# VHH binders against o75319: the designs that were tried, part 23

Target 1, 181 residues: o75319
Amino acid sequence: GNHIPERWKDYLPVGQRMPGTRFIAFKVPLQKSFEKKLAPEECFSPLDLFNKIREQNEELGLIIDLTYTQRYYKPEDLPETVPYLKIFTVGHQVPDDETIFKFKHAVNGFLKENKDNDKLIGVHCTHGLNRTGYLICRYLIDVEGVRPDDAIELFNRCRGHCLERQNYIEDLQNGPIRKNW

## First folded at step 1 (VHH)

Design va16 (framework vhh_6fv0_2)
Fold by ESMFold2-Fast, scan of step 1:
Structure va16 (fold): chain B 181 residues (1-181), chain A 121 residues (1-121)
Amino acid sequence: as target 1 above (181 residues)
Amino acid sequence: QVQLQESGGGLVQPGGSLRLSCAASGFTFSSYAMYWVRQAPEKGLEWVSTISSGGGSTYYKDSVKGRFTVSRDNAKNTLYLQMNSLKPEDAAQYYCTTEYYISGPSDFQHRGQGTQVTVSS
């Protein structure tokens, strides 16, 4: 359907770049067909995303889409110059190890290919909060050695909203580091 | 190691049908969403279809909706694409992958050699 996602309007469209990282988080952009259900100031299309990133003096080099659906926008709605990666993740559940490793491999690949620029990895799920925050924090903890509480605080501050799912927070704080042997 | 092997391509006339297969090994197939992507001459790689890890959710490129059906058999580690009402625009090398990476300046990852679909009268 063309229903606006539950609580989507409650979240800021785009966060700030997470200092010391290449990550920026945002909520799912909604293609033009959703605009009839939105006031002009509520619109957040793929074009609006890129405009808001540019206004922060940043540039996207990769979008990682964590939603479990294709209904909100199509990759073709994005500029051809920005790579798009889909990683289907089910909401409310802690992402499994294979999803975590896929996310890590995508991030590592981007960083290796983009050593000579400062382009950002844009990550979103529906609200740009729980699945998005979990995977970004998991990367920071497991790969960059950031303390769990520091990763969560950094994400929360930069996104402008706090991670809401207690099972995600619990896993980040007390769960095992996911290593790929 | 991860291996993906596509098969089932061939020459078909417009309006015809083909069934593509992708045999997967070296990873836990049932835990991964799978994708069909294609590359036509002089075109970029384009996403065609996605199927969730359990097979309960399927997604399609607009131009193939109603004509193509993706399915999987997790017991056999095999992914399928049933293609009906084939059009000349569907002619392409078809690949299966665990990665949905379609557009951009970076190299696209595909692990199989692909299977060629040709549509001509």
Scores: ipSAE 0.006, ipTM 0.198, lowest interface PAE 13.1, mean pLDDT 84

Design va2 (framework vhh_6fv0_2)
Fold by ESMFold2-Fast, scan of step 1:
Formats: sequence, C-alpha cells, structure tokens
Structure va2 (fold): chain B 181 residues (1-181), chain A 122 residues (1-122)
Amino acid sequence: as target 1 above (181 residues)
Amino acid sequence: QVQLQESGGGLVQPGGSLRLSCAASGFTFSSYAMYWVRQAPEKGLEWVSTISSGGGSTYYKDSVKGRFTVSRDNAKNTLYLQMNSLKPEDAAQYYCAKGEYVTYTSEGMDYRGQGTQVTVSS
C-alpha cells in the first residue's frame, strides 16, 4: 500500500505564513512512490514543499509532523539542515494536555534557538487543517494571549481552509487555558 | 540528568536473533515516547522504531516490519527491541533516544547513550 489519504486532494498543499508568527501550515507531503496515483499538478512531495515555501520567499527551520503514521514520507526525504519533530496525534479527538505541552515546548525551543533569523515552523497533519490548526491556535491563545476567535480567523485565512471539527473549535473558544506547570 | 544505557548487542549469523535493552534514568520514563535508531559504518543515522509513552502504539521502518518488535516496561524504566531474522543490512550501532522531541535530521542532534553494536556475519 501507497493509498492516498482520503480527501487529501481537496486541500491546498501549502498555506501562507501567519503574519506576526513563525507558523506555516501544509498538508502531508507524499513521497515519490505515491506519484503514480497523482496527476502532475496534484503532486506534493517533500521537494515540492520546499520549492513552494521558497516561492513565498520563506525558509523552513523546523517541521512538526502531527500524523499518526510514518507511511507518507520519511524524515530522510527532508534536507539535513531542517529539523524534523514527530508528535503522534489521533484525529477526531482534541489533543490531550501532554500533546499540547509537547507542541508548546518544541515551538518555544525553536524560537529561542532562532532569534537571529526569520525561519518558519512548518506544521502538518494529514490535511494540515484540524489537528494542525488546533495546536497552532492553542499556542497563540495560551502563550501569546491571542483572542480565540482572532487566532481561528488568522489560521483559516492563511491556511485557505476553515477548521472543520466543531469539538476543536469549541475547545479553543471555551476550553481552559493549558498552563505549563 | 537524562541517561540512556543500551545493552544486548553482539555477533549473530544471518537469520539469528538478538534482544536489545535500554535502561533509562533522570526523567519520567512513562511520560515519553521512545525511539530506536541505528548507524552502520559510513552511513547516516536511520530511524528504526518508535513506541508511545504507554506502549499501545508502535511504528517500524518498512525493512524491519514483521522482524523487529519494540516494547517497554514502564515500571522498570526499560525499553526493548526484539530483533528476529537478522540480515547483514541490520548490522549497525543501535541507540535509544527519548521522546517525540528527537529530531531525525538536524545539525547538532545528540542521541543519548553509547549505543550497543550489532554485527551480522556468516
């Protein structure tokens, strides 16, 4: 199996950088073995990801992979100069506090180590939407003090697709702030 | 301080088996996913396997699926890798590493522990 993820073709490959942040969101890249099932214009390999980021005059400094699998591409398919971080998350459920804290600590660590550059934190799940949008918005709300509706609107606008899962949206709007203790 | 101590490596013939262990200390072992990675002579580091913090989810490099089994004993702060049907291509220094925070491709990546050597020869 090189089965393409359900609805993967329905989503734009890469969003825009979220202004005022170091975040950029995208859908999961697919290694070359998936290309036999895709038209040329549908291909989105790890190489295609870096080309699209460069076309926006941006540079990736970290990739955070939120998928619950390693089947779509291998970390070895990425340039050696770009750190890769795997945080296993299950779809449909709001990420637990441990997952949220891991994401926050990874982002904070990257920002401390990259004060002298403008490199981006690339975040993806399968579609680069629900789990990706939740964790980015959760960071903006809890750490940067952004209002929930403003964080969600910023993500939706820059990703080019709106967060779809109501339970994620409700947690962001009405759930507790996850304090790093 | 985080400490990881690997053991269980050795010399085996093709088709043989080895069980690797990693003793962890200095952190709450049950709260972190753990990784096995390996490095063969004149090759880069390769990811081999991942196990979730509770042990319920496991992931493997395609070439080792069905042959290797990762497990953990959170009460003993120990990670294991059972390696069956060993091939010459599996010969490498094997390291354990802590958590999803491990970066696979990064300048200055630091894998904790000295590793344990696996040699496969006829």
Scores: ipSAE 0.000, ipTM 0.130, lowest interface PAE 16.3, mean pLDDT 84

Design va3 (framework vhh_6fv0_2)
Fold by ESMFold2-Fast, scan of step 1:
Structure va3 (fold): chain B 181 residues (1-181), chain A 121 residues (1-121)
Amino acid sequence: as target 1 above (181 residues)
Amino acid sequence: QVQLQESGGGLVQPGGSLRLSCAASGFTFSSYAMYWVRQAPEKGLEWVSTISSGGGSTYYKDSVKGRFTVSRDNAKNTLYLQMNSLKPEDAAQYYCATDWSYTIEYGSDYRGQGTQVTVSS
C-alpha cells in the first residue's frame, strides 16, 4: 500500500548537524507518489531533504537508510553524486552486532575518504529517531569515546526529539561496548 | 512483485512439533530481515521471531524462547520456523513478513496468506 508510515507526521523532517561530528538525522523522505496524501506543508520528498540541508549551509556526502523497506523512496530518487547505503534494521529491537558493525564500518570508511571536506553523513530510519539515534550514539560511545548520557543529549537536542525506546536508552547507558573486532 | 508463500501448518497434539516454511520471491531476499508473526482468532497480530538478513542474529517472543527456532536459506529464498513443544496458546495463522516488523496499522499489507497451526488433543 501507498500509505504514510505511522506517526511520520509527528516528527520534524530534518534535525541539525550534531556539532563535533559529521552526522545529521532525519525522518524517511517520501517519494512524489505520497504527496496526494499530504498537505503541502507536510511534504518531505528526497528533493525537500536536500533543499533543507542546503538551507542549513550543509552538504550530504552519504545517506545511510536504516529502514527495512524500499516503498518510501528509491535510491534513484536521490542525486547520483550522493552515495546511498541500505542497512536493514529490526524495529523495536536493539540493533544486532552485525548491524552495529556494518554501520561503524560505513561511517569509518566515509570519514577516511572525506578528510578533505566537511560533507555530512545523513542517517534515517522511518522517524529518524530510535534506530537512527541508537546507531549514531552507539558510534559516538564505542568509537569516539563519548559518555553515553552526553551522546544521547547531543542527539536529542540536534534531532529536536528525544529517543523514545527505553530498551535502546538502557543499552546505550549500561550495555557493553561493541568492539569493531 | 513481492510474493510470500507460507506452508507447513497443520493439526498437532500438545507437545508436538511442526516446521513452517516461507518461500519468497520478487525481491532480493538475502538483503532483508525476515519476521514470523501470528494471529489467533479474535486477537491482533503478534510478533513471534526475527532473523537478520545474513542469519547471524535471531530474536524471539519470550513465550516461545527455547521452543521455536528461526532459520533461513538465502540460496533458496526460504525462511523457516521450527516449532517444538507446541502449546494450545500457539494455535494461530502464521505469516512471514519482510517490510514491517509487526507494525499494526499497515503491516498486514505486506505479509503472505499464512499457514494455519492448530494445537488440539
Scores: ipSAE 0.000, ipTM 0.171, lowest interface PAE 12.8, mean pLDDT 84

Design va4 (framework vhh_6fv0_2)
Fold by ESMFold2-Fast, scan of step 1:
Structure va4 (fold): chain B 181 residues (1-181), chain A 122 residues (1-122)
Amino acid sequence: as target 1 above (181 residues)
Amino acid sequence: QVQLQESGGGLVQPGGSLRLSCAASGFTFSSYAMYWVRQAPEKGLEWVSTISSGGGSTYYKDSVKGRFTVSRDNAKNTLYLQMNSLKPEDAAQYYCARELYVSGDTYTFDSRGQGTQVTVSS
């Protein structure tokens, strides 16, 4: 069914833009069929996502969906003008090198094609926290040369919630830099 | 109303091949990513492969990369898994699924069939 994801209500819908980057993180939007189980203030549809980003004076240029399902919303629920990329990522496991490579390639391609604007890369998994935070931080560490602790702190502050998975945090802090792309 | 029916399993020797099929009905098959998952005796459900709705993107569990190939025929509402170079560790009940979500370390999905059994033995 239309089960609301476990703990989904516990997280802020959308974080703030990460300063010095083009990233903004959010939890998965839920299509209209989920709203019967939500109070009005709890609703976070694809439309709500774009409204909240506009309220921050920001604009999305790409959405990267890291969830392992398409049951929460469909790409057709998004504006036609915003590209959508699905990278299927299993939760709780550190993303494999192929997944990391795909994420880096998508980000680099977007940045090259959007150097003359300030549009954001929106990244989400179910909660917009662990898989989302890992891949954003991995990009900042491996490509931008940011110190791991600084990347994690920046993500935590801007998302409004701290990365929870210790295996993800440990890989970011002590794992190898992935340069195979 | 959503129906998924797996077939093509059987007994094979190590190094052999099998092609699994999943016949889907009761929904717009071409609009959904599809999944292959498996469960071996005394083990939990393991994700094996994912294919995007249009078939343009495929993903695999590390241990099956290079050996398994997922494909689909949207005109026939059918999902396939070509399994080559089968190993004893691949023995399991195989299921196709329309929707899969991960909660903690548990895989759940909204609909699956009764599966098809793959046995690898000399």
Scores: ipSAE 0.005, ipTM 0.221, lowest interface PAE 12.1, mean pLDDT 85

Design va5 (framework vhh_6fv0_2)
Fold by ESMFold2-Fast, scan of step 1:
Structure va5 (fold): chain B 181 residues (1-181), chain A 122 residues (1-122)
Amino acid sequence: as target 1 above (181 residues)
Amino acid sequence: QVQLQESGGGLVQPGGSLRLSCAASGFTFSSYAMYWVRQAPEKGLEWVSTISSGGGSTYYKDSVKGRFTVSRDNAKNTLYLQMNSLKPEDAAQYYCAKSEYYLETPGTFDYRGQGTQVTVSS
């Protein structure tokens, strides 16, 4: 179906780069078939994503798609030069350890291969908020040693929206550190 | 009208096996990914497995990988879940679901059937 995801219009398309990191968060881009249901200023296609990143004087080097669906856009809608990684995550639960380790592995691999550039890791779920914010913050806490409240505040400020899911916030603040692989 | 009817649940001992079925009607079954979800007593609804519309791609909850196998027969409009090495933790009401929103937006109860009860006890 071509129906717009619930509350999708309520969120900013793209946040700002998180200072001191290579992360940028955004809501899911919607392929051209969704545009008949959107005003011109509401459109956010894969092409629009790359235009907005360029407007911030940034460049994407990897997209990590955390949605549990493939209906919003196809990987083929992205430039061939930008790697795309799908990590299926369910919206109602804290990501399991396997999912967390897949995310960490992808981020660490990108950083090792991109030492000589300043390209960003773009991360999104449907709204670019709860699953996206959880995994980015989990990485910062577990790998970079950032304090949980500082990671959450940094994400909230740069995304322009606050993490909404209390179970995700609770796990970030008081949950166990998932050991490095 | 979308209809989903689960069957095949029952009482089984730990280590036992069950095969669940879901008969689908009222939509073009072969065009939709299908899901198995479960709900244990006093617990929330939990995703178990997904199968693509053509059956070529399958996905599982970590705790059931290697024990459960999802499959489908598009000619019969039927979805299956083969459950092996059942554990007490697997005891739940099992539902098949068509809703693409269930996994994206928790609490959306679209297009799932009545469910079939799985009890695991010695």
Scores: ipSAE 0.009, ipTM 0.320, lowest interface PAE 8.5, mean pLDDT 87

Design va6 (framework vhh_6fv0_2)
Fold by ESMFold2-Fast, scan of step 1:
Structure va6 (fold): chain B 181 residues (1-181), chain A 121 residues (1-121)
Amino acid sequence: as target 1 above (181 residues)
Amino acid sequence: QVQLQESGGGLVQPGGSLRLSCAASGFTFSSYAMYWVRQAPEKGLEWVSTISSGGGSTYYKDSVKGRFTVSRDNAKNTLYLQMNSLKPEDAAQYYCATPYEFDSSGYVDYRGQGTQVTVSS
């Protein structure tokens, strides 16, 4: 079905680019079939996503979809010029090491291939908050050496919403560094 | 009304095999990815495996890779999990799940009754 995700309307559609990084976070876009349950001001389709990114004078070069479903929109709803990567990530629990590694590998590969441009890595889960914020912050901490509290504050400020899950926050602040090898 | 009905669990010795089945109804089964999750006593739900809607892509928890194989028969609306080389740590209630459950916080809707897997000498 076309059931709107719980609390989806409570979150801003798109955050701002995280300064000093290539990341931008947003909530899941919903294909046109969901719009019958939404006011015009609440609509956020794949087309709306790209329009909002352009309004910020930014350009997407990769979308990483962390949802555990394909019901919200199809990769075919995205421009052919923007690669799409699906990483199935279960809600509630801290992402496992395999998921963390896959995310880091995708980000590193994008950055290596896009040295000559300023295109962004768009990351979303259902709300663009907990799974999204965790993986972005985990990357900044483990790969770029950012202090945990600074990474979390940067994400919260740019997303416009604070990370909500205490187990995610605790892992970022006190958990081990995940080394890729 | 979405319904999921698991079967095939039982008691097996370490190193043994079981084949779990999940009969799905009330939705267009062939249009959705499906999942196997498990829950051991006093632990949260743990993801085990994912299979794409057409069956062409499969994913596994690291600790079960090479031992478990997920498959589906869209003509029969049935999901399967072949479990080989079972270990005591695999003992749990096993559930098949729809994508809907993992995007919500606080609720586990559209999940079946589960099937119990016990690994014991």
Scores: ipSAE 0.014, ipTM 0.200, lowest interface PAE 7.9, mean pLDDT 85

Design va7 (framework vhh_6fv0_2)
Fold by ESMFold2-Fast, scan of step 1:
Structure va7 (fold): chain B 181 residues (1-181), chain A 122 residues (1-122)
Amino acid sequence: as target 1 above (181 residues)
Amino acid sequence: QVQLQESGGGLVQPGGSLRLSCAASGFTFSSYAMYWVRQAPEKGLEWVSTISSGGGSTYYKDSVKGRFTVSRDNAKNTLYLQMNSLKPEDAAQYYCAAGIYEYTDTSPLDYRGQGTQVTVSS
């Protein structure tokens, strides 16, 4: 099946680059087979993603896919020049420490290899909001020393939607810093 | 049409073990991540564990980590949950699920089975 994810239409396709970082967040792109169930203005394919990033005068250097499914689009639907990384994360609970460390290692590796350019790390889950926002904010807090409330506000403004899950917000504000790489 | 059939539940004493199974049909099992979720009489539905489509990645609720092990056999279209060191708070109806959406308030589970009851009592 070509089922549209629940509430996927409720969210903006792609946010703005988070100033001072290499992050940009978006909702999951849907391959062309889903377009029969969408109005033209609702379509957001992998091609649409890259067009919208280009319209912001930005360029993707890495996509990190946090969804726990492979049904929405295939890595083959992306330009061969853009690396794709899958980190399976469960949508209900705060990501575990192993997932957090995988995300941090991927980001750090990208930044070391891309010192000479300004390419972005694109991060998405299904809605580009809770898991996406949590892991980006967790990175900013733990690695870059950003204050939790500042990281959350930056993400919310650039994504155009506020983090919805109270347990994610609570962990970011009051949870421990994850230091073990 | 998706069919999921859980089995393996029962009554055990604290510290005991049970192995739950979920037989899947009606969809390409190897293409979907699978979930174990549970619901106790006074509580809402709780996520317990997830396994990726190929079985290479597993995730657990904090309170069961180290005690529960999820696995799958894609050749047999079967999902498993090995539960060791069971505690009274693990008593619940256990369901397997195959979501086309993610398990969140905004992504309901459409392919949930009938469930199997786990009771922990001395």
Scores: ipSAE 0.013, ipTM 0.222, lowest interface PAE 7.9, mean pLDDT 85

Design va8 (framework vhh_6fv0_2)
Fold by ESMFold2-Fast, scan of step 1:
Structure va8 (fold): chain B 181 residues (1-181), chain A 122 residues (1-122)
Amino acid sequence: as target 1 above (181 residues)
Amino acid sequence: QVQLQESGGGLVQPGGSLRLSCAASGFTFSSYAMYWVRQAPEKGLEWVSTISSGGGSTYYKDSVKGRFTVSRDNAKNTLYLQMNSLKPEDAAQYYCATEGFYTYESGAYDYRGQGTQVTVSS
């Protein structure tokens, strides 16, 4: 079915680029078949995503899709020039080390291959908030050495919504750094 | 053609046990997390359990934790739910699903089976 995800309309479609990083977070784009259930101002298709990124004078170089479904849009709905990576991540529990390392590897690889440009890594789950915010903050803490509270504040401010999952926040603040890969 | 076929439901007395199965076909089963959801008469759909694609991580609704166990056999493309110490409140139509549950930020699921009925009464 083409059911709109619960609470999807409650979130800003696209956040702002996180200053000092290559990250930008957004909620899941919905393909054309969902538009019959949306008012024009509520639509957020893959095309709408790229238009909003361009309006910020930014360019996407990679999309990392953290949803556990393929129902919302297909990679074929994206421009051929933008790589798409799927990392299947279940909600509500802190992502396991394997998932964290996959995310870190993808980010590190992108940054190494894109040293001579300023293209962004777009990250989304369903709402672009909890799984998205956790993995971005985990990267900033573990790889970039950012203080946990600073990473969380930066994400919240740029996304326009605060991380909601207390177990994710607690792991970021007090959990171990994931090293040894 | 994605197909999910649930079985194993039936009538049990309070405190009894049932084992549900879900046979999957038409997709790469070992690549997807699987879900058990249920719907009781006059109630909405409730998430019951999730199992990761490799079976290493499991999650449960609080009211079933310690009584239900989800498992999978990727070689047989089959999902299981072992239900012990069944209570009248567990009576429902049980469904397996292939996509994320929409009460999680993972979003709604599309492919859901026909279901299997569980009745708990004396």
Scores: ipSAE 0.006, ipTM 0.196, lowest interface PAE 11.1, mean pLDDT 84

Design va9 (framework vhh_6fv0_2)
Fold by ESMFold2-Fast, scan of step 1:
Formats: sequence, structure tokens, C-alpha cells
Structure va9 (fold): chain B 181 residues (1-181), chain A 122 residues (1-122)
Amino acid sequence: as target 1 above (181 residues)
Amino acid sequence: QVQLQESGGGLVQPGGSLRLSCAASGFTFSSYAMYWVRQAPEKGLEWVSTISSGGGSTYYKDSVKGRFTVSRDNAKNTLYLQMNSLKPEDAAQYYCAREYSLGTWDYPFDLRGQGTQVTVSS
């Protein structure tokens, strides 16, 4: 269906770039077929996403889609110049090592290929909060050596919403570092 | 009224094939994307495959790409998973699941069947 995700309107469309990183988080864009159910100021299509990023004087170089569905928008709705990576991530449970490593490898690969520019890695789930915040913070902690509380605070501030899932927060603060294998 | 029923599981040797079916009833099957998910003993649920509502788009877990094929027959309200070149790591209870479109929970599906057991043994 064309039902908008529950509570989708409660969240800011796009956060700000996380300073010192290439990450920017946002909620899922909704293709034009959803717009009949939205007021003009509530619309957030793939086009709206790129317009809002440009308004911040930023440019996307990669989109990582963590949703478990393709119903909200299609990769074909994005500019061909921006790579798209789908990582199906189920909620409630902490992402498994395969998911974490896939995310880390995608980020590391992007950074190596984009050393000579300042393009951003856009990351989203449905609300751009729990799964999105977890994987970004996990990367900062495990790869960049950021303290867990600092990573979480940085994400919360830049997203404009705080991580809500206690098990995700607990894993970030006290869980093991996931090493590459 | 709303239900999913899997079938087609069994015991196969490594390299063998199985075709799983999922019969859907009580809802407009053609309006929902469908999933195949699996759970091995002592492991969490693993996503295996997704098929769009019209069947035009399919997605697979990396470890099953090239070996598994998902398909659907909307006229028969049936979802399929063709599994070729089965490996011991594919042994699990396999479930079909309906896309979850509502709710405050980070859950990808709101309905799954009872499952069908796949055992791979030499």
C-alpha cells in the first residue's frame, strides 16, 4: 500500500552533517504516489531529499537504505550519479555481524574512492533514527575510536532526535567492538 | 481468516534442491510485498529474500544469490522459493511473511506462517 509509515511525520526529514565525519541521516523519502496523503509542507520525496541536502551546501555521494521494504521509493527515483546500497535490517534486535560488516565495508570503500572530495554518505531507515543511529555510531566507535557516549550525543544532536531503543544504546555503550574478519 | 501456510521442506543432501510454497488467505495478497525468512537452531531470524507486490523486483541475502529464486502467483495467492545447490548452512525453519506497513515497532512483517523445516545432511 500507499500508507505513510506510522509516526513518519513526527521526525525531521533531514538532520545535519555529523561534524568530523561524512555522515548525514534522514528519514525515508516517499515517492510521489504518497503525496496525496501529505500537506505540501510534509512532502519529502527523493527530489526533496536532494534539494534539502543542497540547501545545507552539501552533496550526497552514497545512499545506504536500511529499510526492510522497497515500497517507499525505488532506486530508480534517485539520480544515476549517486550510488545506492540496500542493507535489509530488521528492527528490535541489534544488527548481526554480517550487517555491521557490510555497513563498515561500504563506508570504508566510499571514503577510499572519495578522498579528493567532501561528498556525504546518506543513511536512512524508516525514521532515520534507531537502525540508522546504531550503525553510524557503531562505525564511529569500532573504526574511528570515538567514545560511545560521544558518538551517541553527536548523532542525537545532528539528527535532532534521540536514539529510542534501549538495547541499541546498551550495545553501543557496553557491547564488544566488532572487528573486521 | 488472515493466514500464511508454508510447505515443501524436507531432508536433502548438500547440492540438492527444494521448492518451498506459501499459501496466503484472508487478505489481498497482490497488495503486499512478501518475504522469506529463516531461523536455524539457536540463531535469530535471518532475512532470505523479498519480492515486490507485483513480482517485478526481487532481492536476496548475499549468501543465497544465484542459488535461490523467489517468485509469486498473485492469481493463486501463492509465494514460492526455489532453492538450488543447498548447503549445510541453509538448514533452518523457513517462514513466509507479509510486509508490515504500520506500527511503532521496528518489525519488517506483521504476519508469518508456522514454517517448513529444511534439513541439509550428508
Scores: ipSAE 0.011, ipTM 0.397, lowest interface PAE 8.9, mean pLDDT 86

Design vb1 (framework vhh_6fv0_2)
Fold by OpenDDE, second read of step 2:
Structure vb1 (fold): chain B 181 residues (1-181), chain A 121 residues (1-121)
Amino acid sequence: as target 1 above (181 residues)
Amino acid sequence: QVQLQESGGGLVQPGGSLRLSCAASGFTFSDYYMYWVRQAPEKGLEWVSTISSSGSTIYYKDSVKGRFTVSRDNAKNTLYLQMNSLKPEDAAQYYCATDEYSDYGLEFDYRGQGTQVTVSS
């Protein structure tokens, strides 16, 4: 119930905005109950997330939570001014078409409604890496027409960590385009 | 009341085979993903395999692909792991696990006591 995710400490809390996009990736913030299991410098709460984003002179306009659990933090821990979207995404496996569609739809909806600002779409799974990277890259590839290798490189560079799952990478590089609508 | 009990471990020589079983009870086995994980001495817990509720979706750790086969019998509430061509690096305590909210990593709501696999010439 209240265990620190495996290898969670190994990843940078927050990446950088992906140039040319509204995406920023981060690892899952942990609610206060987890802090007793962490050193102060390891703590990364929802509040910390927003502080770190602010330090980058950015502002979150949407949070997409890809974790397949609800035990890490509560939407109530977020500012009420920032929409929270849960897309349950199972780890290890390539997200299915429905998941991909939900993600794309959410992103497109946000962009449509936020044309007048530069707020970011914050995306996270547990580590903010594999599921997060796949779906962001899938969007860039399928919707924005970015070359798979370019998308992956851009994500990796901005996240500060590289996609690790070979099945995700392979699907991005060689898999079929998914429906956008 | 969820219970998971692994069995089938033992000592084998490199290149040998073992078949692990996990008996599940206390929940609707057929509704949940099941996982195999393992922990070698002085190493952390590591993921080995995932199998969906129906068995239609299966994933393996890269290092065991082609050698290990996960399966399940929902009628018997049993999870299996056929391990062929065993290597010394496969030696570990093997656990079956499940989670109602399976995310990423090695956090499971339920995990058995494990069964020991030893690979030695």
Scores: ipSAE 0.018, ipTM 0.391, lowest interface PAE 6.5, mean pLDDT 90
Fold by ESMFold2-Fast, scan of step 1:
Structure vb1 (fold): chain B 181 residues (1-181), chain A 121 residues (1-121)
Amino acid sequence: as target 1 above (181 residues)
Amino acid sequence: QVQLQESGGGLVQPGGSLRLSCAASGFTFSDYYMYWVRQAPEKGLEWVSTISSSGSTIYYKDSVKGRFTVSRDNAKNTLYLQMNSLKPEDAAQYYCATDEYSDYGLEFDYRGQGTQVTVSS
C-alpha cells in the first residue's frame, strides 16, 4: 500500500527538542514512492527529517520507530550513522508493559552511551502524537519523576499538537508507575 | 464487509510443518502490506512476519528466520505462512492482519478470526 496515512497531512512534520531532555518527536517520514501523491510543500522524506533537525541546530543519535507497519520507509533510507530501533506498538491501546520496558531500556542505553555528546532521541509513530507522546511522557513520569500534567504539557508544547487519545491521557495522569526494572 | 479468514492450523510434533492460509475479501488486497501475528496464552500479540503489497519486501521475527516463509498470491487474494521445524514456543493462535490504517482507525481493522497451532510430543 502506497496510500498516505489518514490525517498525516494535518500534523506538523517535526516538533522542537523537549527542553531538559534528549527527546524530539515527529510524524512518520514517507519514502519517495509516496511523493507522487503529495504537493512539494507536503513532502516529508527521511532526508527532509534530517534537514529539519539540522535547521534547529540539533543532531539525531537514535530513531525509535513505534509504528506497527514497515511500509512508510526503510531503515536503509536513513544515514548509516544513525541507529534505528523498531518497537512494534499497536495504536489505540495503551502500550503493554513489555513495550514500555523496551522503550525505557532503549532510552537508558542511549543516554549511558551518549554522555559525551548532545545528540537527540527521535521518536515517531504514524502522526508522532499518541503512541509517541505516551511513551515519552511515561518515561519522564516513571524514570525522571516528572509530574504527569507537566510531562504532557511539555510534550504538547514541543510537538505543537496535543495528545488526542483520552485513554492514553487517563493512564498517564492516574495510572500506576510501571517499574519494569 | 472486509473479511480475513485464517486456516491451516492444527496439532503437530516438534520439528513438524504446517502451512497457514489467509483468505482476504472486501478490499483491494494487492494494495496492502500483510502481516502474520500470533498470541500465545497469557501473552500479548507478537509480530511474526511482514510482506509488502508486491511481495518483494519481506521481514521476519528473528526467532523464526530460516524456519518460516511468508508468501502471497494477489490473483487469489491469499496470504500464506509456511512453517517448518516447529518448536513448542511457536504454539499460539495465528492471525493475519493488514496494515495500520491510521491512529483514527484500529491498528488491525481487518484482523481475522485466527487459526490455532499446537506443538506437542
Scores: ipSAE 0.040, ipTM 0.424, lowest interface PAE 5.3, mean pLDDT 87

